# Designs tried in a protein design chat: VHH binders against Intermembrane lipid transfer protein VPS13D (VPS13D). Part 1

Scores and structures below are computed, not measured.

Target 1, 283 residues: Intermembrane lipid transfer protein VPS13D (VPS13D), of Homo sapiens (Human) (q5thj4r3276to3558)
Amino acid sequence: LKIFISAPYWLINKTGLPLIFRQDNAKTDAAGQFEEHELARSLSPLLFCYADKEQPNLCTMRIGRGIHPEGMPGWCQGFSLDGGSGVRALKVIQQGNRPGLIYNIGIDVKKGRGRYIDTCMVIFAPRYLLDNKSSHKLAFAQREFARGQGTANPEGYISTLPGSSVVFHWPRNDYDQLLCVRLMDVPNCIWSGGFEVNKNNSFHINMRDTLGKCFFLRVEITLRGATYRISFSDTDQLPPPFRIDNFSKVPVVFTQHGVAEPRLRTEVKPMTSLDYAWDEPTL
Positions, changes and structure headers below are counted from each chain's first letter, unless a header gives other numbers; antibody chains are not in Kabat numbers.
F, E and O are the ipSAE of ESMFold2-Fast, ESMFold2 and OpenDDE, as the mean of both directions, binder to target and target to binder. V2 is 0.75 times the mean of E and O plus 0.25 times the DockQ between their complexes.
[cut] marks letters that were taken out.
Atom coordinates printed by the task and the answers are left out, and those that the model quotes come from them; centres of patches stay.

## First folded at step 7 (VHH; from f37 with D53G Y100T T101V I104Y S105F)

Design r3
Fold by ESMFold2, look of step 14:
Structure r3 (fold): chain B 283 residues (1-283), chain A 126 residues (1-126)
Amino acid sequence: as target 1 above (283 residues)
Amino acid sequence: EVQLVESGGGLVQPGGSLRLSCAASGFTFSSYAMYWVRQAPGKGLEWVATISGSGGSTYYVDSVKGRFTISRDNAKKSLYLQMNSLRAEDTAVYYCARETVYSYFPWGTSYEYDYRGQGTLVTVSS
């Protein structure tokens, strides 16, 4: 006797966060979820169906309570598991006057194949993935927190080792959604200018040390499913965006138009050339 | 039940060599980037080397480039660190670690790796 049992939906958590699911407005969490799911990301798919026939066929989710023991995770706006890709904000209300936390979680629906043709795979993933393909240890921060930090790392930064990937969540949604990067293994390296990550793009990002020397990374931003993959790689084998040639007998100093910061001036010595990329990519 | 067990440490003279091993169990080894990290006496934890899940990409801290080689055998679920031209500054407890699948928290430093063994002591001294 051979019996095959399946659910119409497999909920797959690729967010790096503990997630709890239920049918929207249902009295209880979906079956198959335990205290462990409150504490850490589940690696197993959750087999899900809409069991409450008194409620619409909408699913909802929240952050597991273990990540924010003193916070109150809220259920997000209901979403259909039969739709296409989507995004939801998961909020955690914090005690007192502390700011709330928001996580942007992408939703990607895929139809099953073969013997699973009657099943939808619903994948939950972070909005942003930072992928360090460079030879450097990198630090990342939202621009508002990186401003004025010099060579220090602000509250709310994250870091990656060479060859590692890490999910990223904005610390504040009321600040500009601009990312900054810093080489942690280059002495006295200062934070880059802020750049957008909400669109496909490819560019060199410029960072300087305290002596004004420029260092570059290649940034490639690609939307993959509901997730922007932001890749950082070395530039040794790439042409620079700009080459500044000084054919004169005197030093030449230039700045990016609209940038007043004196530290971001660039000197090109007589009869030399140097490579350059914008200090402030958004200008 | 994730386990990482380091071995191969010992006492060696400057200029000598050692090969560290890490036996992994309780997870799909080939799906994770792996690290060697070390802690010198009285110092914080320092990243040493990274190898991708497939073994196709490797990365090293500058102080060990050209002297250390990270490798893995996915069939044996084993991670290795070949250490050549050892210096006194390489004296430390060495840990193997797997990548954190996701590093998340709203504030502070991300956790970059997951280590669970007691490590293996490498002492470089004459």
Scores: ipSAE 0.006, ipTM 0.409, lowest interface PAE 9.6, mean pLDDT 82
Fold by OpenDDE, look of step 14:
Structure r3 (fold): chain B 283 residues (1-283), chain A 126 residues (1-126)
Amino acid sequence: as target 1 above (283 residues)
Amino acid sequence: EVQLVESGGGLVQPGGSLRLSCAASGFTFSSYAMYWVRQAPGKGLEWVATISGSGGSTYYVDSVKGRFTISRDNAKKSLYLQMNSLRAEDTAVYYCARETVYSYFPWGTSYEYDYRGQGTLVTVSS
């Protein structure tokens, strides 16, 4: 005897975070969740239905307690499971004078097909995914933390190997959401300028070493579903956005307009050319 | 349970060759990018090579380019590292590692961090 179990909603967690679900304003958590769900992301879809007929058909979720044992996860604003895409901010209140943590979770609802035509697949995804398609080991940090660090890695930085991807969450949502990147395998590489990652875009990011030499990566930002994929790739086969030609017999110095930092000044020697990309993409 | 078991390490003379293997179990092998990392005595962990889930893309650290080849057999759930023209500086414990990727076909893919095996020692010495 084969038993088929169905539910109107399948909750699929792709965030890498433990999530707990319930109907909004319900007294109890959704069925099928256990202590293990507080500790780690579920690998299996959660079968979900609105069981409380006294409450609206809205779902809410929070971070599991396993990630921040001393923190208190809060329930997010209710959201519909019937279609569309959206984002919810999941908050964790920390004890003491520690700032609260916020996780932005993407929500994407898709209708099933075939025998699952009456089922909605609800995908909870990271809002940001960093995809390293370059030949370099890359480090990433929020601008506020990367600023002034030089070649040092700030606390909370993340890294990716060539060909690897990593989920990204902003360490501080109350700071500017600007991402910085650094080549970890290039000697004395300094952090890039900060760039936005919440819109489709494609550009060269410039990284300098302590001697002022420029290194480039191609950055491609694409929204798919509820996730911004930020892809980094080598630029060997791509023309630089700018070529500076000094055909004079004297050195020429240039800086990006609005940039005052001395290390971001560039000297072009006589009768030489230099590839260039903006040092500060947001200016 | 995810398990990675490295093998093939040993003592080899400079200029020699070794082939490392990694046996994977406890997950859908083809859904994950795999990579080799190594740790030399007194040094930190360093990246060596990466191969995509399908095997279509490979990446190498500069110091091993042209000498090392990463490959995989998804049917056998195995990862390989062919090491030629070995040098003394290649002496290290080599680890097989996994990039965690979960596919919910046809609805999407999730990405997470890596697991690593116990390692196999490669010693290059005359």
Scores: ipSAE 0.006, ipTM 0.282, lowest interface PAE 10.1, mean pLDDT 88

## First folded at step 17 (VHH; from y2 with V101L S109T)

Design a3
Fold by OpenDDE, fold request of step 21:
Structure a3 (fold): chain B 283 residues (1-283), chain A 125 residues (1-125)
Amino acid sequence: as target 1 above (283 residues)
Amino acid sequence: EVQLVESGGGLVQPGGSLRLSCAASGFTFSSYWMSWVRQAPGKGLEWVATIKQDGSEKYYVDSVKGRFTISRDNAKKSLYLQMNSLRAEDTAVYYCARETLKYSPWGFTYEYDHRGQGTLVTVSS
């Protein structure tokens, strides 16, 4: 006797986070989930069906309790499993009215093919992926944390080796969602200006060292499915966005409009040229 | 070496007040969130209060809200906890702790990577 177990929905967790699923407004969690799912990401798809016929055909999810033992994960707003892409904010409530920890999870629903035509594959993915295609070891931080840190790594920073990718979550969702980058293998490299990562874009990011020397990376932001991939690459084969030519006999000093930081002033010596990219890409 | 040294604990009657101090050394104090945590007899470690680097954000456990005030002096590398209207349930060893946000591909967590030896606060009639 062959028993075929099928479910209309396969929930696939690619976030790296433990997720717990439930039909929205249901009394119990979805079947097939155990304590281990609270602690770590499941590598196996969860077979899911709307078992409660009295409740809407919506799914909800929360962070597993394992990653924040002192926090209380909350159920997100219900979402459909029948198609499309979306995002849900998963909150973990902290004690003492501390700002909650929020994880933005991408949801991508695809219909199966062939024998699985009646099955929807629901992929839960990180909202942001940092892809280091550069030759440098890179550090990443939210702008608010990186501000004033100079060459130091602030709390919540992430590092990535050349050729590596890392999932990114905003440490504080109530702060501006601006990402900063720093070259970790360049002596005295200070943090870049903050840039948005929630829209398709391509630009040079400028990083300076403590002596004012500029270093560039090419940043490419691309939405794929429900995930923004932020790729960083070397600029050796790319022209800079700006070339500043001083054909005069006197030095010229310039600063990006709106930037007050003295370290972000640039002096162009007489009869010299230099490559430049905006110090603050959001201005 | 990172050092945190608490002081100011003692015996106090219910309704009384104490001011705890923490002297920090061995690190850039102004670059870190700082916290007070406490451990009551027979209980686990409990978070009490946290303060941002610049003091612009302060958070408290519910049981101490309105009674305790966390503050810091970055120039003196010092953390303070003003405790008013003390209750018996506030009896604990109080620790000064350096709070850090650690990020991993599996999430980010707040942790106390350094903690002092603690100072005992006893609230008793």
Scores: ipSAE 0.503, ipTM 0.768, lowest interface PAE 1.1, mean pLDDT 93
Fold by ESMFold2, fold request of step 21:
Structure a3 (fold): chain B 283 residues (1-283), chain A 125 residues (1-125)
Amino acid sequence: as target 1 above (283 residues)
Amino acid sequence: EVQLVESGGGLVQPGGSLRLSCAASGFTFSSYWMSWVRQAPGKGLEWVATIKQDGSEKYYVDSVKGRFTISRDNAKKSLYLQMNSLRAEDTAVYYCARETLKYSPWGFTYEYDHRGQGTLVTVSS
């Protein structure tokens, strides 16, 4: 009698978090997972197959119970192991139905080649990485938390030193997934408008001080495997997106259409020019 | 200097009501989510209720849902807890706290900054 052991999926945890997997709606966790998987990230791939033939071929995952002993990790929405890039928000349910603690996990599926064409490597990694390539200390926040904060840092902000990076997870999945940035080392710098991070993009982001002076960063967003890298760099070597010239002898004031904030009006003095980028990138 | 001063505790019979107050000073009260936490004799600290800065979201531990109501008055820098249908298990020292969503290497977590003396609630017949 000849018996061989194989699994069509290799689940590779690059998140730094303990993760537990199972077939969606199955009664038991996938084989090969033990108490240590609840406590810390496993460094070895998990060999996985869809053992329950009564259930769809969907996988689900949760955070291991060990990092939030007082919380209840929930299973995420089921996902296909045969697809391409994806993302899931893993929630740890808090007492009293308070907003859960959220982890944004990217999913990247790589098909096998040649004799292994029926295998898939599935990589799990943090979905967002904020990469500060600028000369400034930066603060970041989800837009809903940054609204109305002026020069202050709200609940749920995160910061980086020049040349540093940090993993980011959205504090609330029920708010718009828009990121704001602020220069922490510029006096009276106010939070930027919100921008999307779920797509490749490249643009200038505008921040103002309380006197209306514009400051810019270059934002470059690229999907690298399972992770969006959101890079922020200085703009002094780059042309501005817009230049506003005032050839008149009187000051001219302009605003971005749809922007009501009075501090976001811009004055261009007589016979001068200034550089500009949208205050609200999503409008 | 951040100050949180709790008041309104006392001895009540089961089924009774109390209204707790917290006077806040030394910080911008309207910028913070505020919470009540409690410590029963011989037990650790238990989260009771939380209210968003503008009062639009309120959350309660399951054991007090439907009996307790958290509220705030940002003009008076005051936090309140209306406690109805009190039970013996509600006996505790109640503390007013600032709730923060703090970043850690594992993501964000809720933390409670309580600095007051607390106010004792005793529910017994």
Scores: ipSAE 0.176, ipTM 0.605, lowest interface PAE 4.4, mean pLDDT 84
Fold by ESMFold2, fold request of step 21:
Structure a3 (fold): chain B 283 residues (1-283), chain A 125 residues (1-125)
Amino acid sequence: as target 1 above (283 residues)
Amino acid sequence: EVQLVESGGGLVQPGGSLRLSCAASGFTFSSYWMSWVRQAPGKGLEWVATIKQDGSEKYYVDSVKGRFTISRDNAKKSLYLQMNSLRAEDTAVYYCARETLKYSPWGFTYEYDHRGQGTLVTVSS
């Protein structure tokens, strides 16, 4: 006598997006989902189980059809509800195979506690949150979009007011997942170098104006549940990563090793000091 | 201000060819993806083709794939649509459109933030 047991799961959608779930490669969507789920931003948690015994115990999800009625939401790569945290890119396929609309969804698996010990809670949330704790209005863009833009905001940028936050999804999964930032309230501020956001980290980012003056923000990246919180704060009360002292009577010019762009060379006037952080954090 | 001016429309027999042009001004043309969009009588806007800012990527709606070719000349700030093997269902006003990726609570979406006044293409015997 063999008994195959599939534990109940609560699927909790905290993404702000309509999500539809099913067992991977099963014939039907999970029970308890209705046409209204195709547009609903927030509904009660969904009780889920693996009903199709001919298919692997993997779950899949897609964006609800209601938010892009002319797009075709695709099912993501299957994921285990028992395998812990992860991330999936959900794609809404566009006409003519033009680049799809991408949603980066974090997955956080939590076991039940107390009277809920026999359940598994699976939380779905946006993978990235940009949290502007600085005094500046900030613009953000994927590096490929920011290249060559100088002080302009490219297509695919987003912005935040001081003290505000915004959910972020990579506009393109086929470009490097490097983020750039720019101070929108500093005239002639140029986009920063690209930095990674898929790991916990803390560092200063450097932005220049058109005259080469450096401006800094402190970036703190922390995985909280399913979401990387990427916080930007002022550096006024922080020591710089580097200070360059020129004790000579002549100007000294330096550059970050491997950086060829002429505007990123730095001059230190005679008998002065300046603060510095890497222009290209990934180099 | 952004201006887009289409030209090159006209009456063409089925199976014929036509080349549409779009003159752009008032923005950095080479920084934007550009699209052709059309509107047949009594229908909504239909996306036809899109080209990346450097011309390296081109995309077409399935109904025109293999028959239409989008191109651009960034030095002349011009967008083109070469239309071959025209069919009656291609009859529409064709608009040159500037494409942008707009952020919203639903994530990024493709939007056309400017378009011209259009050029009429009529395909009939």
Scores: ipSAE 0.369, ipTM 0.722, lowest interface PAE 2.8, mean pLDDT 86
Fold by OpenDDE, fold request of step 21:
Structure a3 (fold): chain B 283 residues (1-283), chain A 125 residues (1-125)
Amino acid sequence: as target 1 above (283 residues)
Amino acid sequence: EVQLVESGGGLVQPGGSLRLSCAASGFTFSSYWMSWVRQAPGKGLEWVATIKQDGSEKYYVDSVKGRFTISRDNAKKSLYLQMNSLRAEDTAVYYCARETLKYSPWGFTYEYDHRGQGTLVTVSS
């Protein structure tokens, strides 16, 4: 006997994080959730309905306790399950007034089709996805952590192989949300400048090695649903944003305005040309 | 090899003071967050304090706030914990720990990837 249970809302967790759901201001968590949901992401949709008629038709969620056992996950601000997209910040409070961990979760509500026309599919997705479409192994880090590290990988860095994608969360929400990238397979590659990833954009990111040689990746930032996809690709078939032509008989040295790091100085030899992109995209 | 060696523990009366030291070797000390953790008899490991690489950020467990001060000297590769107004409840083995932030697809976790042998602090009348 196959019993088909329908619910007005299907909560689909695509964040990779364990999420616990509740009707806002309800006394109990939504039905269908168990201890396993505290520990790991559910691959199955959670059938959800507003069971408490005395409470608003809003949903709230928190991080499962399995990720940060020493922390206390907090319930986010209530959100509607009736159409649209949004973002919620899920906080995990830590002891000693240590800055809490914040996970930004995208919410995308879509109506079901066909047999499920009366069902709303609510997709919870990561706010940021790093997509390595380059031929390089890439490392990613928040700017504050990458600063001064040179070729070393800082705390909280992420690595990705060519053709792979990885979910990204800011290690410190109270730090500037600037992302840095490094070519891991290029000897002595230094971390790039920090760039924003919270708006649609396309640009070349410049990475230098310890000798000052420039390497480029094309960065494309696109919002899809509630997720910013940050794609990195090779620039072999793309013109650089700048070409510096030295038609003089003397070498020319230039730096990006506001950049004091000596390694980020560029010398253009006489009668030579050089491709260039900003060393610090945010300046 | 990463080594952390704690010192400065001992017997002290309530209200007394003690300064713990930790000597680090085998790694770039200045590149890491450092922490003090403690384990009281019959209890689990408890976080006490954490300090950022440059010392610009310091965090404490609530029970020691205002009494304990964490500090570091990167040149000496040393971590310190000044403990004032000690209480019986502060009795524990204190460990110096290197703190790391580990990324996973399931989020970030703080880990103590290295810890010393500890130094015993006993607060008793």
Scores: ipSAE 0.503, ipTM 0.767, lowest interface PAE 1.2, mean pLDDT 93

Design a3
Fold by ESMFold2, look of step 17:
Structure a3 (fold): chain B 283 residues (1-283), chain A 125 residues (1-125)
Amino acid sequence: as target 1 above (283 residues)
Amino acid sequence: EVQLVESGGGLVQPGGSLRLSCAASGFTFSSYWMSWVRQAPGKGLEWVATIKQDGSEKYYVDSVKGRFTISRDNAKKSLYLQMNSLRAEDTAVYYCARETLKYSPWGFTYEYDHRGQGTLVTVSS
């Protein structure tokens, strides 16, 4: 028989979620996984190898059963431990054909060094991290859930205090992958337009209160390893993207091209100026 | 303050029908996913059905699929549960609730905010 001795893998769970691993389509979970791995035991490395030689060298993972006792965690699509960076959606099937709960996990592979030269270190991290560097308490939601919410918080929202960060997962993969934000500590603040988070970017995001007053945050998105870090900061020391000067004796009303929502009109009083950023960044 | 008032319960023979109503006030009704949950005598709380804020998505626990229909009228701020082909195991106090899917440090959780007295449904010969 031809025998191959493969390098072991060191699986490092940085997601904050319980993860269970196995060789894809193998009979059993990887050795060394116990009840504590089902219950969000994090940061402990797992030594992994492909023991079933009748199956391809692909790994799979699922959410540990301890955080959704009423749910059915599913195994994700198989992935290579030698293939560099990637992402997987881990689904937990819910009663009554409800949409599954979905966790987005980034995969980052790096080779061992020194004593570990023959190993691959595979880091599992959250795909998105929301970093609130602003002075406000912020709420976040996927755009489809934020539509029509006014000043209320929808199903699937998450919040952060000033100076705090939080892991984010898309509640629904079948909706547009657009994020909305809202200032929770500003009276009558309405949700922003949707913006992308799946690429490096830097821009101002506009939110309004029920009277149409604009509020801005600076958004900076950077891929670090397998994680997009979406940073939100105050704009008080930054110039706005636009300033509208009304030199006339009459009020001027404008809207962003392609935006029909009446509350997103902006009035500039006679002989005044105001600051502006797009209400709908994707248009 | 937020109020949810259930009505329409009563004593019904097996195979019969009832229509439950929930009157909502003190919040923007059209902004919430709404659910019916129930508690049978000596049992814990059971999720029954959920409806999206615009009514476009409806979900049911398997034991009531095909027999129960959830609906809402956002103009009247009302939630409904049409219950047909009732069985003895449907006997419970029924509550309407605001439903939220929330993040926690350990994943997602469903939260059912039911604050009314509920309405008793008894299915008995």
Scores: ipSAE 0.407, ipTM 0.714, lowest interface PAE 2.6, mean pLDDT 85
Fold by OpenDDE, fold request of step 21:
Structure a3 (fold): chain B 283 residues (1-283), chain A 125 residues (1-125)
Amino acid sequence: as target 1 above (283 residues)
Amino acid sequence: EVQLVESGGGLVQPGGSLRLSCAASGFTFSSYWMSWVRQAPGKGLEWVATIKQDGSEKYYVDSVKGRFTISRDNAKKSLYLQMNSLRAEDTAVYYCARETLKYSPWGFTYEYDHRGQGTLVTVSS
């Protein structure tokens, strides 16, 4: 005897984080969740239905307690499971009025196919994914943390190997959400300027070493479902955004407007050309 | 080698004051968040206070708010905890700790990657 278990909603957690679900304003968590769900991401879909007819047909979720045992996870604003995409901020309150930890979770609802045509697949995904398509080992950090660090890796940095992808969460939501990148395998490479990652875009990011030499990566930001994929790739086959040609007999020095850092000054020698991209893409 | 050395602990009466100091060496002190944590007898480690690199942000556990003040001198590579209006419940070994934010594929956490040997604070009549 084959038993088919069906539910109107399949909650699929692809965030890598433990998530707990319930109907909004319900007294109890959704059925099918256990202590293990507090500790780690479930690899199995959670079958979900609105069991409480007195409450709205909205779902809410929180971070599992296993990630931050000393914190207090809060339920997010209710969201619909019937279609579309969205994002919810999941907060974990910390002691002493420390800034709460916030995880932005993407929600993407799709209808099932075939036997599951009447089922909605609800995919919970990270809001940001860093995709290293370059040949370099890359480090990533929020701008505020990377500022002034030079070649050092600040706290909270993430490293990625070539060909790898990693989920990214902002360590401080109250700081500017600007991402910085550094080439870890290039000697004396300093952090890039900060760039936004919450809109579709494509550009060259400039990284300098301590000698002022420029290195470029191509950054492509694409929204897929509820996730911004930030892809980094080599620029060998791409022209730089700017080429500076000095046909004079004297050296030319230039700086991006608004940038005061001496290390970000560029000298173009006489009768030479230099490839360039903005040192601070947000200025 | 990272070293954190606490000092300033001792016996004090309720309502009294103490100032704890921590001398840091072996790392770029000014690049890190620093914290005080404490462990009371028979209890687990408890967070007390945290200060940002530049001192612009300070956070305290609720039980010490208004009584304790965390500060730092980056030039001297020193962390301080001014403790006023001390209570019996403040009795503990106090540790200076370097705070770090760590990312993992399954999230991020604040951790204390280094801690000193501690200094004992006893509040008793």
Scores: ipSAE 0.454, ipTM 0.744, lowest interface PAE 1.3, mean pLDDT 93

